# Designs tried in a protein design chat: VHH binders against Uncharacterized protein AF_1353. Part 12

Target 1, 325 residues: Uncharacterized protein AF_1353, of Archaeoglobus fulgidus (o28918)
Amino acid sequence: AEEKWKMKVIWHVDTSGEPFMDLSPDGELAAAVDWNNAKIYLVKPDGESVVFDIQGQDAVKPVVSGVALKDGVAYVLGSYEDFVGIRKYSWNGEVGEERHGWAGSVSDNILRSPSGNHLCYLITIDAGKQELYCDGVKMTLGGDYYFLNSVSDSGVVVISSGDGTHVFKEGNEVLSFNTSNVVAYKDRVLVNEEDFLRVYDLSGNLVGEKEGYTFSLTTLLRWTLLPTERYIFRYEPLEDTHVITWDIKQVETLPGFPQFANDHFVVTSKNGVLHCYSLKDFHEVFSVEMPEDDGLIKLSDDGRVMLVSGENGGYWLYVSSENNF
Short names: E, the ipSAE of ESMFold2; O, the ipSAE of OpenDDE; V2, 0.75 times the mean of E and O plus 0.25 times the DockQ between their complexes.

## First folded at step 4 (VHH; framework vhh_gefurulimab)

Design G3i (from G3c with S31K Y53W; at its last look DockQ between E and O 0.08; V2 from the best seeds 0.00; counts 0 for: pae E 14.0 > 2, placed apart)
Fold by ESMFold2, look of step 4:
Structure G3i (fold): chain B 325 residues (1-325), chain A 123 residues (1-123)
Amino acid sequence: as target 1 above (325 residues)
Amino acid sequence: EVQLVESGGGLVKPGGSLRLSCAASGFTFSKYAAAWFRQAPGKEREFVSAISWGGSTTYADSVKGRFTISRDNAKNSLYLQMNSLRAEDTAVYYCAAGPRYWKSLTESHYDYWGQGTLVTVSS
């Protein structure tokens, strides 16, 4: 079998507070937020990094609720001194803002699609009023209880509440469900309805289902089901990663919890070890000891760059010297 | 201005019950996880119970089966029903809100805190 490649920590910073981070799909830029100190790091795969002050001239520390990378720019969603919205950072510093609301408004969350071609964020302006921004287009929501679940590469946007979900395409609601456990991949919608996994197209046709294949959002805001182009990776509590095809047939079992997946690789964790598997043949490409438990994982499309966080502080950027694409 | 205000504390005999309330204002309470922590005289503040914004609950081992956390998002309120109280439950009880999306046992994950309400369990 093919010799595993080595992943080396090329950059590390000790931080504090909730981890917010992103890694561009091409692996060329990582973003990491030092939540308690209001700093953002931008890091390249050669180990160079820059740091910027998210608070700037504000009298109060911002409350950051997310970061997403798009086209070399980090979009930092937060509640700032007198507005809610986005501060944008490129390698050379702050490059813009998107200001909304007022000092009492609250940032909810921000997501990009897997390839980065769509970016959406959700904010609460006042009681009973939220605004969703996708690719610069605003949609006003009646209510203040929504959460942004998923944004797909085809522009499907999923927002949920405590008892339901609304699915949008091009600003139009195309589906709704009576569960909050809904995610999208391209034009497919994956739903956990009672004790079933169900797959719908955007016309509402049921295209697959399986009793007992449940999924949910964990306490660390990680979905226990990760869809990709060819495979869906699912975790049932206290079990390993189950690999299924879109016609809901199991084809593989991998050890551990599915921490991250893209169309080429899946990263699982078990017993303090991260394992990366190629989706071409499920061989293990690399393994590394986790620096800390319960952190976040992001991997580049080619598997060469991996960004890892701790639960409440610390970021590590891993890089491989071998080409695997 | 963000505010969390606890109430319902008082003196109770061992084996008795109390219901604590926490009123939230100045923010969208329904978007946050919420929790109760307590601090006994001379001790560190410790986790009691948490509830996610969607209603899932977690309890410290010492209170499981005796305490019930609940929330009423329409009233911006958090509650703690305390049954079968023991002397070791004597503490100042604090209401907390945050993190924004999920419940946590970790004190530093909560953004907003009340000033506390005293519960005394004594014969």
Scores: ipSAE 0.000, ipTM 0.188, lowest interface PAE 14.0, mean pLDDT 87
Fold by OpenDDE, look of step 4:
Structure G3i (fold): chain B 325 residues (1-325), chain A 123 residues (1-123)
Amino acid sequence: as target 1 above (325 residues)
Amino acid sequence: EVQLVESGGGLVKPGGSLRLSCAASGFTFSKYAAAWFRQAPGKEREFVSAISWGGSTTYADSVKGRFTISRDNAKNSLYLQMNSLRAEDTAVYYCAAGPRYWKSLTESHYDYWGQGTLVTVSS
């Protein structure tokens, strides 16, 4: 059996409010938002951190709706005093803004692709009018109220309105579904239709299906299904994590709720413990007691840096004391 | 702490009317979508109506034309005017909110829930 490596908390901050955070895939930068105080922390693996006031010179405290890291920059989506949009922060400070809408506009959500090569955010300008920004390109959405479901490394963007979903590639709609439970991974789309998990290609061809393998969005905007290159992780209430191949065959079961996955590791939570498993052989590479109630988890590609939040605040950055990967 | 508290439930005769209220606290209600769900005895909870932050509304087919959802952002309140009530409308009614977008009839799209208020329609 492979030895477990130790994860140590090297950084912690007490915060309150809804947790918004991100970790760069290489683990070199973590972003954590103190929602109630409108602050963003940027943290490096060595524990060094900087903090910025998101409010800045505004008289009104912004309402943050999310954060995403891209190219060393934290994109903070929020409703600010005079606009809705993005404030950008690097290690060195504020580096820009993307201003949209007006003071009454609402920020919806922001997502980046797993590798960080694509970033999208959705805002509501006014009643019945939304704008989707992907990699700086705007798409105006009207008539319905959408939610940004997923952004893939191939630039596939999934938005949902009501119980409908629209899938875009390079700004063009390529697929639509009568379900809101749709996520994308690269050029593949996973869809919960009726009681089936179905996998489609971007041409609409059914690649695979499995009855009973449903998934949905849960609190903190987490999907009960996490796709990776080799495996799909699925959670069923009152069950453990099902490890599914892309031909929709279950090959393993891991304890707990799947919190996060990349192409190398999956992190689950069970009985107040976070467990990280290697996707090479599903051995447990480390485990840590959760420092707080169930929040969000991000893990670097090498599995050595982990960012953990509480459900209602608090952030912990874990770093491996050993180099076993 | 986020809290939703329903009120206005009670006993009403068929054909009668009832107005439910939901008081929100602990978050900026005006920026959130809100919805009503209901659960009848022995049945699954079902969608009733939703209202976006911008005031756009949607209704289940079973209540369309009879129920009206509205909100008062100044009061952080959600309302459900129920007219022409039927026996099949008997249920515990729940208000829900969040996340900050207009979403589907799916329960999981709402993060915050009230404890519910009982509506009984009976002759």
Scores: ipSAE 0.008, ipTM 0.250, lowest interface PAE 10.9, mean pLDDT 90
ESMFold2 (binder alone), look of step 4: mean pLDDT 84; pTM 0.860

Design W1 (at its last look DockQ between E and O 0.10; V2 from the best seeds 0.00; counts 0 for: pae E 8.2 > 2, placed apart)
Fold by OpenDDE, look of step 4:
Structure W1 (fold): chain B 325 residues (1-325), chain A 125 residues (1-125)
Amino acid sequence: as target 1 above (325 residues)
Amino acid sequence: EVQLVESGGGLVKPGGSLRLSCAASGFTFSSYAAAWFRQAPGKEREFVSAIRYGGYTTYADSVKGRFTISRDNAKNSLYLQMNSLRAEDTAVYYCAAGPWARTFYSLKESAYDYWGQGTLVTVSS
């Protein structure tokens, strides 16, 4: 018999605005930002939560651009009253901040690696001047508007400007592409070039390619690619999720749109239902009705904790009713 | 009251250029991402271009290289420079603003909270 468990909502908060959230890989901590009210919620799997005012003593409400959890700390990227950068929150409260730029600077985006061992955020200091911070190290970017595409567990950082991409490893540029559709997973780079999905190593060697398997980061709703250790999950409009190996061979099809994946599970959405599948054998381990039109989904490595947002706010923390796995 | 007002639409010949403007009021425009959508007759509304409050831009494939989105935060304005216009560019163009900062979601209509009434662009010989 296939192992299934039930998920129940253990915590919920109504919020509005774009959802910014994160869940630690171990599921021990969830972070959810109420954008309009400039608040951050930290939530544990037992339903206990704390809330902090991101604005603090500032006279001006910050503009939050993202949140990432690392080592039990929520890094809130935002444009604050006097600076752009990070405010940090732990369970016990605010634990610090990283101040950059000036009052007129803006934040771009923040990403952590899947395991949380790397964290990067991008800020715009002034017109034509950006700063990329990765694990505390600054890289100044000039001339164009960059976007932080991805951060891998191996410390590979992908940034794009226009239709160009730069791939960095340990602060050194190792690859570049004439497409913005680039993501990294560990030491592998997935690239949509022309009408091909290609996989490169960091030396620039082509590992695999598939014609027609294109994706776009800027059009994620139409083309989604979720890389994991064993599989790449790809979605194309009006189709189900294609389960692809790293040699770019389809080995399975799962119903629905791929919302999230880690090395153990993939979550898809179909007909208002979230389905979680084990990556061991692709059996469905649980399903839940979507509380609202989904924004983001995060799932713990053990599949027992799931954080769900609405597309325009609201958060739900699901926890397995069974502790056995 | 939050308001977005488009202007600059009109009739233009194929190959021509047109510049659309969107004036925002009633909210802190500079803190929002903005976008252009368009809806052709008998078709669904589609994403054209977006610009984050930080300035990062995205474009639909169909308009890449031809259209340029920009903003002037001091004027609370959004612009769309449309060059090399084609008949298939004929549509009502809508200005939109939303609080999102994630480029991945820029094409999602629901990501935008505020919408203009639209301005008609007709490309015809």
Scores: ipSAE 0.015, ipTM 0.325, lowest interface PAE 7.3, mean pLDDT 89
Fold by ESMFold2, look of step 4:
Structure W1 (fold): chain B 325 residues (1-325), chain A 125 residues (1-125)
Amino acid sequence: as target 1 above (325 residues)
Amino acid sequence: EVQLVESGGGLVKPGGSLRLSCAASGFTFSSYAAAWFRQAPGKEREFVSAIRYGGYTTYADSVKGRFTISRDNAKNSLYLQMNSLRAEDTAVYYCAAGPWARTFYSLKESAYDYWGQGTLVTVSS
């Protein structure tokens, strides 16, 4: 009989406002933003935590638009008193800033690639001007209506406007689409065009498609389609997760909504319960009652550390308390 | 410089109507979602209605069927037609604008980066 892991809450904080959080892929650091109080928590899997004031000496509370962890540092994207950009925090305190624009500039969003080897953020400097920063390299965009959809481990960057999308690799546009429902995994681009799921390579060749396999962005900026190395997880309208291979063939169904996936595990939610499944054989590794009706989920690569938020704040860090087998 | 300026507030009797306007300048208004929020004395600011890029509208449950949001991109203007007003509608009304993607999927204050100064609406006998 296969043994389930026991996951315990090792850390919790009550917060308020929009949840912004990240968990490093190795599970060694979590970051959680208390949006209304302008605080950031950094948390280790042993339950130790530190808290920093994101506002600092500013006269006004910052408007935080996201957080991403890279190399033990939390990058907090925000609109600060007299600039837009990043305040950086490590375990021992603030370790730097990336200052752009001016007091009227606005932060848009920040993403890292699944492994954390690429980090991009988008800001609006002024009317008709946005700047995209990826790994410290700036690209100026000739509009003020773009949003950063996706950043892949191979450096594919997807930006969208209302009804269009541009796909970049190494600073060059390689594809464009007439839909905003586009994400990337490595060098594959997944597109919801009309009534189809379509998969393209970076040369624009259609390498797979299926009518009726739509996907979109939902509440809390979650995609209903999650690509991983071996499988694509797609929410079937109404209830369940379809497990699809890259040749667009369904091979499994898992209960609930696919909240998070990496190359080793998928976490679904159904009837107030989070279920984690191994991608090796789809056995259930653990289940946990959800602390709130909805929220964000991040899981470490080894499945042993999970960060959960509520819809309007509140954070719980779960850690496996025993041997897997 | 980005500016949003509300107008049209005032005193109105219960059951009456009022039309709010918001004039936008300093950005490409037609590319942004726009919204109305309100704040009653002693209360948190709350969502009223939004009109998103592409023209889709959303309303708070408390105002559905009574309020109508609209926009005129040629005039860089946002409107809120308020009918069948009640005492509970008394508040300062704010217009707001935000990036299409955040406002497309979230109607919370955090989705909106540009805000007006507000216009007072008082519904009283």
Scores: ipSAE 0.013, ipTM 0.406, lowest interface PAE 8.2, mean pLDDT 87
ESMFold2 (binder alone), look of step 4: mean pLDDT 84; pTM 0.862

## First folded at step 7 (VHH; framework vhh_gefurulimab)

Design B1 (from G3b with K103W T106K; at its last look DockQ between E and O 0.06; V2 from the best seeds 0.00; counts 0 for: pae E 9.1 > 2, placed apart)
Fold by ESMFold2, look of step 7:
Structure B1 (fold): chain B 325 residues (1-325), chain A 123 residues (1-123)
Amino acid sequence: as target 1 above (325 residues)
Amino acid sequence: EVQLVESGGGLVKPGGSLRLSCAASGFTFSSYAAAWFRQAPGKEREFVSAIRYGGSTTYADSVKGRFTISRDNAKNSLYLQMNSLRAEDTAVYYCAAGPRYFWSLKESHYDYWGQGTLVTVSS
């Protein structure tokens, strides 16, 4: 090999059910949910792992709808026997709960911002009534059901329904749109409307646009547009990943679908292969065969730890075999 | 072609029961949230019940405790068990499928719809 890293699987577990997982940005902790068996694994990059029973003493198996890592703690959003909310796990065991609603309430989804400095989750208390919790602060929503689209490092929160989108900053609605295809990066809002990609600031000024640069949320709950500090990665169907600058100018094309991006790397998939590229110069840092035909991807900020799932079970933790970069 | 086909409607006396079925074809039903709506003569279509991926359910207040939604993903089927039926439950019942983690009171949020099955509750 020339200058590519060798990535090795250092941990794997067979699981069943919908994959829910997270990887801390520093790569020091991974979390993986065995959905059908109500287990959560916490894994370190040296391959050590612990497992906890999410059901505990409940008479009814919980329905997990997400997991996020913050400060070494896994926040497991679920519908539990008597409440909806969070069970929290650290390396040494369960460390707390956030209880809401009642036995008939249900969990919707949980997201953290890219750095992990903001964490939000959405729950349904009753028909037509939801609660959004961001950093411990509650907002009540009504009239229909919303989905949590994105949470940015600057605290921008985007929620949508089929009728449109509401954008919040510090608990205040700052923008709204008539499309559900809206995501945020820091204080910038990216919108797909009327066959345009549009970028707005939080004052509502249109700061960039390009016809034909559409994006959406796939049925696998992956956005086809991934913003980062320097670049925006957009999937063009049949035409790979387009790399766009914030003045909405294409500067590169990478093979495949953009599975994950952070401010330093992007991971694409094509023909069963994951490709990781450095955002400094777009050289390929590593490639690995996907363990399954499809799945979820998370990568650490330094690119040396990667967590991969299958679509219906299984998790693989990859670690660089070298300490170079 | 994507299809949802309801069955099991009919005439029943007040206090009676019916079980509605909805067969899905042409798509992976297990990847969608599913719902029942109904439309009484001369009225707007209204939400009845929904079930999403993972089996979580919700019900309109008017049917809570009397109706039970369920699904069988292996058979690509959705069901509505309707007990203690009342005259005001008379309607055409529709099944619908929408985004995986959504459930919605609004019919516009559902991607696929059946043709409906008539339930008449009268003596």
Scores: ipSAE 0.011, ipTM 0.413, lowest interface PAE 9.1, mean pLDDT 88
Fold by OpenDDE, look of step 7:
Structure B1 (fold): chain B 325 residues (1-325), chain A 123 residues (1-123)
Amino acid sequence: as target 1 above (325 residues)
Amino acid sequence: EVQLVESGGGLVKPGGSLRLSCAASGFTFSSYAAAWFRQAPGKEREFVSAIRYGGSTTYADSVKGRFTISRDNAKNSLYLQMNSLRAEDTAVYYCAAGPRYFWSLKESHYDYWGQGTLVTVSS
């Protein structure tokens, strides 16, 4: 019998502003930022939550640019009163800071790898000067505005500037491309060059290509292409989700827009409903009505915990009715 | 050389409308977040609206529902449609460009600024 379960809302909070959030892969901890009020919520699957004031003792409200969970700690990237960098929160409270730059510096973005074993964030110290921090190691970037595109579980880091991209492994640049649409999965790089999707290894060998399978970054900083171990999920406007193998063959079509995927599940949205499919056989394991349109989705590895944001603010934490937390 | 040039300001009666323009040169607006700020006489400069990379928009509460920010990529220009203008909207309006992927209420986050255009709302 196909495994199915029901999801129920176990926690909800009203918020406003940018929907920065994260869910640990094991589903044990969710982080949700109330951007306008400079607060962060940490939530457990049993519905218990704590809230912290990100502003702290500062006279000025910080501008948060992202949050990532690693080892039970929420890393909040922001531009604070006197510095740009990270404030760290655990369940028990604030546990540290990483301070860079000055009051005029800007926080760019923060990404963790799918498993959470790597964490990078990018900051602009001054005009024309940026710093990339990966797992505590700093790389100084000069010249152009860079954006952090992707961080893989094997430590591949992708940054883009204008229409150019640089790929790093263990602090060394290994590849570059003349497109900003580049993401990494483990040691593989997916590149949108012209009208082609191309897959490269870290040696620069072309592994595969397909004309017409383009992808890009959305306004919510989501890629229209989601790579997983077995499948690549691709979306194009007015189309459904294409399920593509790494040899670039379409093997399935799922309704709606791919909101999130891990190595076990994919979540799509269509007509106000979230659908979760197992990657074993693409049977639907659960569906829920979306509280608001165009939100963000995070799902645990086991598919039993889901964090949802709304377009107009707010967060919802869903848990399986069969979960015993 | 990077340059931002505002236009479209002027005198308008309460309830009237104006459309401000900002022409960019030396860089591509669509690759960055753009914003409008304003400074009223005797007050500090304040955030009005922003459009970030990809086209997402945000507005100050004071102008929400009345103002609309947009961009024309072909013309490399930023616009602010201002409807239902009020006396308190009187200010020098500035266009700015800065962060690529987010908007900010802090003017220090924006790298490039225009010289401003005066909007006067008076009966």
Scores: ipSAE 0.009, ipTM 0.331, lowest interface PAE 8.3, mean pLDDT 90
ESMFold2 (binder alone), look of step 7: mean pLDDT 83; pTM 0.852

Design B2 (from G3b with S31T Y101W K103Y T106K; at its last look DockQ between E and O 0.08; V2 from the best seeds 0.00; counts 0 for: pae E 10.5 > 2, placed apart)
Fold by OpenDDE, look of step 7:
Structure B2 (fold): chain B 325 residues (1-325), chain A 123 residues (1-123)
Amino acid sequence: as target 1 above (325 residues)
Amino acid sequence: EVQLVESGGGLVKPGGSLRLSCAASGFTFSTYAAAWFRQAPGKEREFVSAIRYGGSTTYADSVKGRFTISRDNAKNSLYLQMNSLRAEDTAVYYCAAGPRWFYSLKESHYDYWGQGTLVTVSS
């Protein structure tokens, strides 16, 4: 029997600005940033929420560049009055800071691995000087302006500058590419080189390639290619979602744009509707009308909790009707 | 005052080349991503090309292989080298600035805009 459930909105907040958000893999905690008002909401699946002022005692409103949840703590990356770095929030309040640089420094971006076992963030200290922090370890970057592309559950870290990419494992560079379109999943690296999708292992061996299967970073800083344990989800404009195996064979097509995927589910959007499919057999487990256009989606591992943002602001937390939180 | 000022537009024959410039002032342009848009007569404004803070670039399919976007941070300037120009490239070209690591096809995602420069490709 195909498992299906209904999703209901249990929490909503009106916000404006950049939709930085995260959902813990277990669905127990959601983090949503009101960018224009410098606030962060933490929300539980039962609809209970707390809100904190990110600005705190600062005279100047911070510029938030992202948020990531790890171990029940929201890491807010931002440029604050006197520093660039992290402010940390738990359910009970602010629990700490990681202060770097100075008032003129800039925060770049923050990423956690799918399971949340690794967390990295990138900051620009000064012109031509950046610092990459991964799990509390600092790497100084100089000469170029880097962007943090990807962090895998195996601790693979991908950074890009211009049309170049560097791949790190345990602090050591293991690979480099002449393209900025590189993402990692565990110990595998997916690379868009010219008109090819290529898969490499960390030794640089080509595992597979396919002409025409290109991918890139979208406007909301999400990739048009989403790797999971069993499948790679790929999207091109005016096309539907291609479901591809790691041997680079298409095995299925799903309607719409792939908004999010974990090892168990994929969520696509089409014609204002979000569709969630099980990766076991690609049956639809639920669908919901989007409250707003083209936001971000996060889904829990069990598919029972979903966080949705609107393009122009706002957050909605959905919970399955069968959930007893 | 924040300003983006385009220049370099003009009349060119099909197959010809043109280089557009965009001069930024009143804000730290070097910390932004930048893009070119164009609007042909009777048509909606469309995305042409973008360059992120880190230097990565993207192009509309219609201009790939013909146009090249670049920037000079020391001069607070953005450029568009247009080669192999076609009649369908005729438009007012606009430069725009947005968040540093983002390039978008959507106009609403860009914070600052120039007034545009006219490019006419005609025999």
Scores: ipSAE 0.338, ipTM 0.696, lowest interface PAE 1.8, mean pLDDT 93
Fold by ESMFold2, look of step 7:
Structure B2 (fold): chain B 325 residues (1-325), chain A 123 residues (1-123)
Amino acid sequence: as target 1 above (325 residues)
Amino acid sequence: EVQLVESGGGLVKPGGSLRLSCAASGFTFSTYAAAWFRQAPGKEREFVSAIRYGGSTTYADSVKGRFTISRDNAKNSLYLQMNSLRAEDTAVYYCAAGPRWFYSLKESHYDYWGQGTLVTVSS
């Protein structure tokens, strides 16, 4: 038997606008964007924080479309006064930028892989033309408007539109599908096509499937299927979290909606409460009342630091105390 | 029932201005991307401008610097300010709404459409 951890709010800020945030996998840095006021907060697990003005000397307020942390640096994707691209912030201030497009281009979205070893972002340069940047390498896309679905730790990149999906590895398209419901974990690709969940390797071999195990991206931009090394967490509307092995067999049911998972923990939400379960034995490690419904969740690899947003504003950083009993 | 209703069209001389409005009802407008398209007589419908739920905008090259798209989520409304109008801007203008996380030049990617409002630019 193990005692539940005590999680305390160490830092909170009220903000306005759509939430954009990230938490480094080691839990040592959190980033949170105050969208309407063009601010970015960087926060440490001891509760210290710094704030930077994303607009700076620009005459036009930036439109932020995402943030990702890599090696202690926050990459802020946005539409800025004269360009679209990235402004970068570390604890001590702005440390650089990546300029693309022009003032009329659009920032689409940014993702990092679970470990942070790959970082990709997507921008729309002009009508029918987008550019995907992964680890500093550009790929030009045309003929459709894509969304960046997934970036895996092995460098698999998934982009989708309303007409379908393209899967890349090392700059080469390796698979395509006629559905937008596609995510990747390492070199495995999970696809919801028709009424099936299907798993493919990068050679296009079907390695698992199950009728009725559908998934999608919700209107709140959260996937109802979260793959990890040993388990896949799946939710259907009005049902709990199903824990599935990679041979597509259900082995456990956890209460609520799967908000976040890494290779060690899964966080579900039910009735306004966040529940964190260990993937070793599925015991509940901690529970926390949600500050607001429909917020975003990030958890460190060791489960000790959790960043929570509200959909309508606000961020909360939770940290486990060393003196728990 | 989902509805998009355009208004503000009319006859205007070259160099003039009009402001189009689109009132949305029957859905949560603030979570959708919104766009204007237009169709000139005898032509295919073409993209004019779009705005994502987060506020970023895109324009067709033919209207950049002359047209401004905006939205008011509290009033469930989309607007198009049209300045320096030209004869080739004569068209029926349609508003459209689609998935919140992207926008598209392809009309097939938009779920909801208005019935259109006519803009005529003529001396």
Scores: ipSAE 0.005, ipTM 0.255, lowest interface PAE 10.5, mean pLDDT 86
ESMFold2 (binder alone), look of step 7: mean pLDDT 83; pTM 0.852

